# VH-VL binders against Protein BCP1 (BCP1), part 22

Target 1, 247 residues: Protein BCP1 (BCP1), of Saccharomyces cerevisiae (q06338)
Amino acid sequence: ENEEEQNGEEEIVNIDFDFFGGNPEVDFHALKNLLRQLFGPQESTRIQLSSLADLILGSPTTTIKTDGKESDPYCFLSFVDFKANHLSDYVKYLQKVDMRLSTFFKTMIDSGNKNCALVLSERLINMPPEVVPPLYKITLEDVATALGDDKHYDFYIIVTRKYEVNFDTDDDTDSGKRNKNKDERSKKRVKADEVDYFHEEDRFFEKYAKIHFESEAKKGVISSYMILDHEGLVKSIDELETEISTW
Below, E stands for the ipSAE of ESMFold2; O stands for the ipSAE of OpenDDE; V2 stands for 0.75 times the mean of E and O plus 0.25 times the DockQ between their complexes.

## First folded at step 12 (VH-VL; framework fv_cixutumumab)

Design k3 (from j1 with heavy chain G27D; at its last look DockQ between E and O 0.81; V2 from the best seeds 0.80)
Fold by OpenDDE, look of step 12:
Structure k3 (fold): chain C 247 residues (1-247), chain A 123 residues (1-123), chain B 108 residues (1-108)
Amino acid sequence: as target 1 above (247 residues)
Amino acid sequence: EVQLVQSGAEVKKPGSSVKVSCKASGDTFSNYAISWVRQAPGQGLEWMGVIIPIFGIANYAQKFQGRVTITADKSTSTAYMELSSLRSEDTAVYYCAREETKGYDSGSYMDVWGKGTTVTVSS
Amino acid sequence: SSELTQDPAVSVALGQTVRITCQGDSLRSYYATWYQQKPGQAPILVIYGKNNRPSGIPDRFSGSSSGNTASLTITGAQAEDEADYYCNSRDSSGYHYVFGGGTKLTVL
């Protein structure tokens, strides 16, 4: 294929983002794909993604679409009720990840006074973070309606990912000359594996998390788990919104 | 290096209560779970319960349910285990241990242990 | 209640390989964690997860699992390896921990 340098006029495609409720008939396949992205290749094999997709689509869920209601979502946010779904495959998975989660779950079950939402959110690459504050606000309103009396969850469990930034010091030392002698102690620059966020909002969630723990890096990806209270969640979103306004 | 420092040995009478403390060094107390494990003389390890200090929530082994209370003070990074209605069979070394996890494949494990607190129950 | 069972005692000649096994239904669902305990000391973590060693634990220690069993293997046993070894896992509910009865390892 002759790469004809089509000087294609950078058609600024104005993409409109629309918010929709989850649609089990339309969103299922796309949702599964987003879930695979969210958990990554390894963790995805440990979770029944179809069951999880069904669970999400049966829960308060907001999606973002660009080509109408019948199109595939590019983003979703879901609040899954823990107590109602405590026997789900996803909860069993989370229970196996960490005893803190397990202990937390047990307490939630035993305590009739507190409730917890399992938060799942993912978006396609290049989705602007500007959509995130409205996404959470809309979904929280839906939850308040669903729970009745403007109620909200007490706690939120967020599962997300981080990645390691490998600073390949391209030592472009192309210089040819073989001079023998200098025992330059190659300071093994301990590649300070800098960790970064896939999602900007996770910086704020982490800041306000009551509990935060991470897995070991696998292929440069770190699984991150957080428990937030409602105040922490709201503050996270507000701060994110404020930061976005400065961009 | 994180250390768990436990309170000193206790001698108690049957029917009384004992409260053992476990203080964590550094600021690492907030994100961890603390388990309590005991070991009777010449016997094996026995798990008693676990607490998440940041929430102050605990789970207990069924054997100790109603008789053991695990608490934590976040301000002092100290966990407590109180055992009531003491019996001679409660004579043991009591350990606190920090739990850690590195994801699904690692599970949860106790990576840091206190040196233990000897509790003797005698008439 | 989910129980873990271990042989109470095993022996190994110096430099030889020994395998300590733990058995229980919960091991089908959860990884075993192994602890070493010497007389008068607190337990020390030696193996966790699929086969992970903490820092400071020699590479002669390894872990494996199969079905409802987990095993700790010491390849090339040293005199300092003489100790009690305990397996640990979550119970079947996943909400509690359970210990095996412990195995006393003698290095001959």
Scores: ipSAE 0.796, ipTM 0.895, lowest interface PAE 0.7, mean pLDDT 90
Fold by ESMFold2, look of step 12:
Structure k3 (fold): chain C 247 residues (1-247), chain A 123 residues (1-123), chain B 108 residues (1-108)
Amino acid sequence: as target 1 above (247 residues)
Amino acid sequence: EVQLVQSGAEVKKPGSSVKVSCKASGDTFSNYAISWVRQAPGQGLEWMGVIIPIFGIANYAQKFQGRVTITADKSTSTAYMELSSLRSEDTAVYYCAREETKGYDSGSYMDVWGKGTTVTVSS
Amino acid sequence: SSELTQDPAVSVALGQTVRITCQGDSLRSYYATWYQQKPGQAPILVIYGKNNRPSGIPDRFSGSSSGNTASLTITGAQAEDEADYYCNSRDSSGYHYVFGGGTKLTVL
C-alpha cells in the first residue's frame, strides 16, 4: 500500500490548466512558436507559419493556459476546414509531400458531402499527455457547433513528429542489468535505429490510421503524416484516456 | 521486397474494353498508392491515374477521364485499370507503379514498377 | 501544350559528363523525378527530390534544378547508361503527374 505513485501524480494534479478558445488578440505569436516546435527547423521553412497561425485562429481551437486568458498558451489543438482552405499554403505544403495526400484532397474537393479537417496540435515539451483527451473532446464540441447539428468531419489529416533515439553503440551485453538508471537503461536498451514519440497520442492515432507515412530522419527528427476517419479518431482518444487512467 | 505482378498480354478489338491487373506481393494495401502509366510503341511514358486502395479512390489524367476506371481489391492486394472504347492508339504497354515518399525533401515518386502488360488493339 | 519539355536525344563520349534537361513551369514548385528505361524493360527510378539516389543507383547520377529547369547529370558516363531518360513532375494543379517526352542518351 505504497503512496509513492500518488506523489508522482500529485505533481501533475497540482498544475491548474485553464482551457480557452483561440484568441486572435493574444495568441498569434505563441501559436507561431508552437508551430515552429511542431514542424521543427526544417519543415518550418517550408510552411508560411504566420498564414497557418491565422487559419488556426479562425478555426475551432482550444488552448491551455496557466496564467489567465491574456497569457501565452502552453498547448493548442485546432481543426482547420480543408475545403474552405484548399488553396492555403499549408495544403500546398501537404501536396508536395506525397501524391496520396493530393489524391485524397482532390476527392474531398470533388465530393458533394465529404470533408476533412487539417489537425494541428502542439504543446510545450513538459506538458503531460493527460491534457489530450479533454482537448479533443472540447474542441470536437466546438467543431460540432461550427458545422451545426452535431456534425463532424469525415476525415482528419494529422501531421506530427517523432524522433530517433540516438545512442552510441557499446559492446556491454549486461550493462542494463547492472545499471538501473533510466537514462543509462535507455542508452543500453535502445538501438540506434529506434524511434520514439513526442506525442503519446500518436501511438493510438497510428493504430487506427487509414494512411500513415513518414519522412526519412533529418537531424534526428521524423515527420509523420496520417489520415484517420472519425471513428478512428474517437477510438484513439478513448483508448488514450483509458491508458492514462492506469497511470 | 515489394514486387508488382501484372496480368498477361491482351489482344482486343476496337470499341471493346480491357482490364489489366497489378498484384502487390504480400497481403496489405494500407499506405499503398498505385499509379498506372502507359507507353505506346516507340513513344514516351504517359501517366493515366492513381488509386489509393484502402479508400478505393482514384484520380485520373484529364486525357483519360471518362474512359479509364482504376479500382482495387484489398482482399487480394490487387489494383485494376480498365480502359473502355478502345482505339488502335491505345495499343501500348501498361505499367503499374507504387507511389512512395520520404517526406517533403523527396516529394512523391514511383519506386517499384511492374513488368508491364502489352495490350494490342486491332481489328 | 506539354508541361515538361526534354530534348529528344543527347550524346556523350564514354567517360565524359552529360546533362539531360527538363523544362516546365511546374518545376518552380515541384521536384523533378528521373526514370531510366532500357529497351524492353520497365522504367527504373534514378533520381528523386532535389538530388536523392535510390539504393543501387551509381553516384555518377545526380540531379539539380534552377528556375523552371531540372537537370540529370551523369558524370563519367558508362556504356550501360545508354537508355531513355524521362523527367516526371506534377502539373500546375499538383493533382496529376506529367512526363517529359524523354531523352535518348547515346554513349559514344
Scores: ipSAE 0.806, ipTM 0.902, lowest interface PAE 1.0, mean pLDDT 87
ESMFold2 (binder alone), look of step 12: mean pLDDT 89; pTM 0.927

Design k4 (from j1 with heavy chain M110F V112Y; at its last look DockQ between E and O 0.77; V2 from the best seeds 0.79)
Fold by OpenDDE, look of step 12:
Structure k4 (fold): chain C 247 residues (1-247), chain A 123 residues (1-123), chain B 108 residues (1-108)
Amino acid sequence: as target 1 above (247 residues)
Amino acid sequence: EVQLVQSGAEVKKPGSSVKVSCKASGGTFSNYAISWVRQAPGQGLEWMGVIIPIFGIANYAQKFQGRVTITADKSTSTAYMELSSLRSEDTAVYYCAREETKGYDSGSYFDYWGKGTTVTVSS
Amino acid sequence: SSELTQDPAVSVALGQTVRITCQGDSLRSYYATWYQQKPGQAPILVIYGKNNRPSGIPDRFSGSSSGNTASLTITGAQAEDEADYYCNSRDSSGYHYVFGGGTKLTVL
């Protein structure tokens, strides 16, 4: 109860980030929580998160932990093989989101010569973006090993979110004084709601995306969907890494 | 404003092929899917297929599989629909339409339509 | 093949309410989209998603869904509403679009 403001010395807590492969026995619950964060409250109700977590944990996945391998991950990145999981609940969800995705999926199935990864990644809010380039590099190496012969996916589907800046407009303050006379004319130019990224890497992914589409904003959140080729993904990560080096 | 401008009317003989064009203006062509829909005289709308221009990938209705080819030229923002082995039953107005999506709750819909191209197949 | 079915014709008196219904199994999984078409014109989008109206579509147009059915409702029908109305959705596979047979609306 007693918030004694102990002016305690800002103990610089050095946090070490360690990279681990996905562990179904340890990471499942934390992963579900991160997935809820990734998709948000509305979209999360449309996805079987438990099945998705299982799918992720059965796929090439890298996690970041701070308290050893038996601790909960603060971040994950997963590349889920589309063809192997084309009947999954998650794929069905994506099909319902956009016909372009559905058409793309159909083409992947029919052509047989191209491969696609479903990319899922989320991290706690306080995780530094500096962990993202090594996260992708490590996971891509794992994928290359898994596919054999240093192979990679041809395409990547990324699901992420954006948010509207200043969504909480002060409309709550006008509860008070009905002063009648304020002239109708101030057409509150709905200032073009500035949109920003939850994840810095999404700026670069969007830049190199072959397809990018967004949902309408709901409660200040915009769902963002991207399809990248392998070159685009690599370039995105390289540019992100370069940008980070300037910080 | 987005506009879809289609090529002019065609008269074809049975067994021949027809290629209809649809040029998009006023928006980003690369991020949108273009569908083709036809309507026979006095009949309803019939979906034929869709293309994602940026990838050049198309999907077709089963009825037209093997007989229809949908292509796109990104440099000119133009989609094409070619129908081969024409029959009298292929006499119809052919529409191109742009597909839009606004998320899961909105689904996909055709927000802009061309004015249609009349194709007449007669002996 | 997932089919959508519509009544071929309905009538409504001026100023009255009319409901046009579309039925099909795919509607359990996908939202219906509604198009208005007048003679000699291309279709026009009137309702999409749960109940979304494009800009320029009057508020008298509304959409609803239940089970394997979707409905377009016109509350206070106007003379200019006389047209053919088509429902559209994805098929059960989700890979294709399908149209209903269309409903001719006559305003009396």
Scores: ipSAE 0.801, ipTM 0.899, lowest interface PAE 0.8, mean pLDDT 91
Fold by ESMFold2, look of step 12:
Structure k4 (fold): chain C 247 residues (1-247), chain A 123 residues (1-123), chain B 108 residues (1-108)
Amino acid sequence: as target 1 above (247 residues)
Amino acid sequence: EVQLVQSGAEVKKPGSSVKVSCKASGGTFSNYAISWVRQAPGQGLEWMGVIIPIFGIANYAQKFQGRVTITADKSTSTAYMELSSLRSEDTAVYYCAREETKGYDSGSYFDYWGKGTTVTVSS
Amino acid sequence: SSELTQDPAVSVALGQTVRITCQGDSLRSYYATWYQQKPGQAPILVIYGKNNRPSGIPDRFSGSSSGNTASLTITGAQAEDEADYYCNSRDSSGYHYVFGGGTKLTVL
């Protein structure tokens, strides 16, 4: 059953990739894998990823694919409504991480006039950050349509990850002459104290975040949690787009 | 390094109100949550409520709902707790405490405490 | 009554091992956090999460949990460990903190 279901997607800045809406019949397993990557090996065991993938597929979601509509996505962004899903496994997970999130969520439930989105986004390592500004612009348009009257969420909860950088990579097979004579590579990896980003957009989200906190590193991976208001989200994406233009 | 400096002791009459301050220094104020915990003489610790200063959002223990107001002034890095309609059983030491997390495995915990403010309610 | 229950008092001989317990249904879902309080002082954090010690807390302090029970264990108790110990966690809603009633530890 083939229909044109582009779901309002538009290629405006990145000609290498095609943008699609979420497809419940196609994207489920790829989204689970991307979620496993997003949360890492520790946190992914604390979240029911199948349930979360279903929430994503029922929410404003944009995917990026390279081999047509029926292929697996290499990248996604989703805005999951908090109030509609406040009893979900994912919200329970967030509440266990930090009391500030619990307090924030309680205020959203008790107040009738404000809401937030649970933001989920991940991409395969070879997807460039240049896809991020159009990804957000397209998906925010879908949110505005879903909420009506060009509305948007008041706040956004972003969960992402960072990593500890090692100065030397453990390379015991492919080597030049210098690598074989200098056998200190594995001894130096534990001395890394630098933290870097998997998602370049997070540099800008952190700048505008109202709340930002991080886990301790676990096997070199750091979970990062942020709350932004709408102005901060938009400014983050605009500044990222501007920086990309200078690359 | 991080320090929570509380206002001085107070003596109050029943039916009045008290407002205790908690000034944070040596750390980031706006991104943390500040809780208030009291301890009556010879009694245990009792959580009263929490504020997230950046949002001005507070949440209160049910026991104190309607009598307690917790506020924050981001420009001075100061949290306030006001308790109204004081009774003799409100005689206690009132602590402020900073919340912290290091992710799922740590949960949330109070990493720094103020030294406490003694409030005595007597006729 | 408190949603977290502790024995009001426990004794240990100098150099021996003692376990202080905290019971509550919410401990199935949320970690217990342990605070030490000496007379006239503010509480200090001694154990958080599963079994994390803050900097400056001796390694004789450890935590554990099973089901609805959390425990603070002091191995090789010293005179300076004589204090009140409070467990803290979330209530059943997850939106509020609650403290146990406290346990007075006496080192004999």
Scores: ipSAE 0.801, ipTM 0.904, lowest interface PAE 1.0, mean pLDDT 87
ESMFold2 (binder alone), look of step 12: mean pLDDT 90; pTM 0.932

Design k5 (from j1 with heavy chain A33T; at its last look DockQ between E and O 0.83; V2 from the best seeds 0.00; counts 0 for: sugar tag NYT H31)
Fold by OpenDDE, look of step 12:
Structure k5 (fold): chain C 247 residues (1-247), chain A 123 residues (1-123), chain B 108 residues (1-108)
Amino acid sequence: as target 1 above (247 residues)
Amino acid sequence: EVQLVQSGAEVKKPGSSVKVSCKASGGTFSNYTISWVRQAPGQGLEWMGVIIPIFGIANYAQKFQGRVTITADKSTSTAYMELSSLRSEDTAVYYCAREETKGYDSGSYMDVWGKGTTVTVSS
Amino acid sequence: SSELTQDPAVSVALGQTVRITCQGDSLRSYYATWYQQKPGQAPILVIYGKNNRPSGIPDRFSGSSSGNTASLTITGAQAEDEADYYCNSRDSSGYHYVFGGGTKLTVL
C-alpha cells in the first residue's frame, strides 16, 4: 500500500492489544504470512510453511490481536517441542543449516532427560516491543501447564534475523532514462557494516545465548540462530522488561 | 590467525589409551565445533567425532562409539580426543579441525586444521 | 552407512581441465566439501557449499553438484595441484560426517 502521505490530522488511533491462544481455524493464513516474514524470501522456499504453521498451531502458542479473537494475529510466539517433532520438516531444515544444531539435536534425542523447545516468534513491524515480555510470560505459563507440574524446557532454539543498516537497496531504480552526465561519484561504500536487530529482544537473547551463530548476509539480511538455557531465556526477558520500563 | 596446536606424537601398547589435545591459538573456540579426523598410513581420511565445546556435547562416528571420548576445556580453548582399547589398526595421524558454517547454502566445512598427531600402536 | 565414492586416481596434463567426482546418496541432501592434501601435510579446504572458495584458494578451483554427485573442477591445472583430494559431506542421517576414499591427482 502506497503510503499516500495524506497530510491529514495524525489521528492517534488507540490500539488495544489482546492476547489469545493459537487458533487453527482462524490464525493459519496470517501465521504463514508472518512465517514468510520471519524467514525471508530465500529461507521460506526451503521450509514447508504450511506444515510449520500447523505445527505451531498444535503447540503452545500465544497470539496478539487488535480486533477480537476472530481477527488475524499481528504477533505470535510459539514453543514447539523438539522431541515430539524431531521428524518434522522444520527440524530437518534446521539440521541442514548447521552441524551445531544437528549435534545438539542428536544429543537431545539420545539424552532422555533434557528437553528442548523450538522458539518461533514474529510480529508486524509496527508492533511495540512492550508486548514481548507479556507474550513470553503468558506462553511460558502455557508451556508449564502443557508439560505438567510447572515444568519448563531445558533449552530453547531461537531463529531470528538481523539486517545491515547501510544496505543500499539501489536495485529498484529500473527507471529507463540513462541520463549520461551523472558523474561516477564513487559512492564510497562506507562499509559501515552496522548490523541491527529486527527485534529488540534478540539483543538480550544473544547476550545470554550459549550458542550463537549467523549466516552470511544475503540482500542485507542475516539469519541468526541461538541456543539458550531456561535461565538465559528468563534473564533475557527480565532485562528486556527492565529496559522497556526506562523508555 | 587462528591455529590449532596439537600434542606431540604418542607410542602406545595395544589395549592402552591415548589422549590427544588440540589447543586453539590466536583465538578461542568461541561457538565453533571441533572435529577429529584420523588417517592411517597410506589410507584416506576418517571422521571420528565432533564436539560443541561450549556445551561439551559430542557426537561420534558409529565405528568409534564406546571407544572414543571427545571433551573440551573452554577455559584453555583445548579439545581432547581419547581413544581406548588401542589396536594396531589405530596407528594413524590424528587431526583436529575447526568447523564453520555460514548458513544453509554453505554447509559445514573444516577451515582450520591442526598439523596432526601421530599415534603408533605397537606391541 | 552413507558412503562417498571417488575414483582412486586421475591424471591431467599441465594447463588442462580435470574433474574429480564424488558420489553418494547423502549428496542429495547435503553439500560436499572438498579438501586438498599433499604428502605429509594436513588437509586444506578448497571448496565448500554450492561453489564457495576460501581465501587463498585459486579461482581455477570450482565446485558443482548434480543429483547424488558432487564434483571438483580444476580449470588449468598447475603442477602444484598434484595432491590427494577428498570429498566430505554429512551422512544420510545428517548427524555424522563421511569422507570419500580420496582421489590422487597427477599432473603430467
Scores: ipSAE 0.780, ipTM 0.889, lowest interface PAE 0.8, mean pLDDT 90
Fold by ESMFold2, look of step 12:
Structure k5 (fold): chain C 247 residues (1-247), chain A 123 residues (1-123), chain B 108 residues (1-108)
Amino acid sequence: as target 1 above (247 residues)
Amino acid sequence: EVQLVQSGAEVKKPGSSVKVSCKASGGTFSNYTISWVRQAPGQGLEWMGVIIPIFGIANYAQKFQGRVTITADKSTSTAYMELSSLRSEDTAVYYCAREETKGYDSGSYMDVWGKGTTVTVSS
Amino acid sequence: SSELTQDPAVSVALGQTVRITCQGDSLRSYYATWYQQKPGQAPILVIYGKNNRPSGIPDRFSGSSSGNTASLTITGAQAEDEADYYCNSRDSSGYHYVFGGGTKLTVL
C-alpha cells in the first residue's frame, strides 16, 4: 500500500494503524461486535459474548485503531489463560463442541505443569493480513510479561471460521461454486474451490496444528477449531510474514 | 474407510494386568480420539476413558482412575488399554471406538467401533 | 456411577411406534447419543446431536429431548429393530462419558 506508484507523479499513500492494549473503559462494545463477527451467526448465539469480552479485557490483548486511543478497534488479538478461566462460559462452549477439547482441557488441569491460552482474534474486512505478524509478536511479549520470567503458553486453542464459496446458491439452486471478493485481501490468490478463508493466517495455523476439526457449514459459515503448540504458533506466524514479504 | 482392529481374546489370573490393542486400518490417529468401553456378560456398556493419540494424553472415568492406562503409538496407528489389578468382575468384552464431531450441533459421538476383545479373569 | 436412567425393557407391536427414554441432569447441557446393540455385536450409532441419523440408519429412527429427558423414537417398528438401546452423554463434569443402563426392545 505504501509502495504504490503512479504515472508521471509519485503518490505515497500511508494508512497508519496504531497498536494499543485493551482498554476496559472503551473497547467493550466493539469487542463484542468483533466476537459476533468472529463466531458467525450460529456460534455467537451459543457464547455469552459480554462475558468473553470481559475476559479479553482482563487478558494480554492488543488492538488496532486508526483514530486514537479512545476510538473503536478495527482488530484485536487476545490470549486468555485457560486454567484461570476453566469454568468460564467460553470453556463450557468449547467442551460442548468436542470431546477432544474436553480431554485436552482436563489434561491441562490435571498436569499442573502445562497450560494453554484461548486465542481470540478478529478484524474488520479492511484490515490487511500484514497486521497479523506484528499483532502476534507484540501480544506474545505481553504474555511473557504476564506469566513472568519471559514464559509462554505450551498450547493455543484457536477458534476461527471459513466460508463456502458461492453459498448464496448452495441450498436453493443447482448453481456452481464461485470465489468471493474476500479472496482479494491476500496477495496469494486461492484457486476456486467450495471453501475458503476469512483469515489468511489460518492457512498456516492449519499446517502446524496438532488438532484441527470443523463444523458442518451453517448458512455458508464453517467453524474451525485448532490446537497448536508454541513452536507451531511461532512457525505459522514466521511463515505468514515470509509469505507477506513476497507480496 | 477407517476400521478398528482389536487384539485377540485373553485369559488372565486375578491380580495380573491385561493390555488390549486397537489398530486403525485405512488411516492414522493424528486427528481423532479413541474411547474404550467395556461390557460385562449380561450387563450394559461402561465407558473407561479416552485418548488423543497425537498428544498421547488420556482422560479416565473416575471408577478406573489408578487402574487403567490408555496409550497410543502414532507410528503404528494403534491405541492400547491396560487394566491392572484384575478381578473376576473385570471379565468383559472391551471395545475401542473412534470419536467424531461435526461441531456444536452434533456434539461428540462414537462413529466407528472395534469388534471387541474378550478378557476373562479366572483362576 | 451412571448418571443416566433407562427403563430395562419395552415392547412394541410390529409396525407401531415406540419411545425409549433416558433421564439425567447432564442432558440439560449435553446431547444424548443413541446406540443399538444386537447380541454378539458391537454397538452401532443410530442418533447423535439434536436429531441426526448416520448414513444407513432408517428415517423411522428419531431423537428428541426436553429438560433432563432424551427419547429415541422408532416409528413403524420392524423385526430387525429388536435390540438393546443405550443412551450416552457426558457426566456432570463434562469430561467423561456415561451410558444409561440400556433398554431391551422387543418387537412383538
Scores: ipSAE 0.777, ipTM 0.892, lowest interface PAE 1.1, mean pLDDT 87
ESMFold2 (binder alone), look of step 12: mean pLDDT 89; pTM 0.931

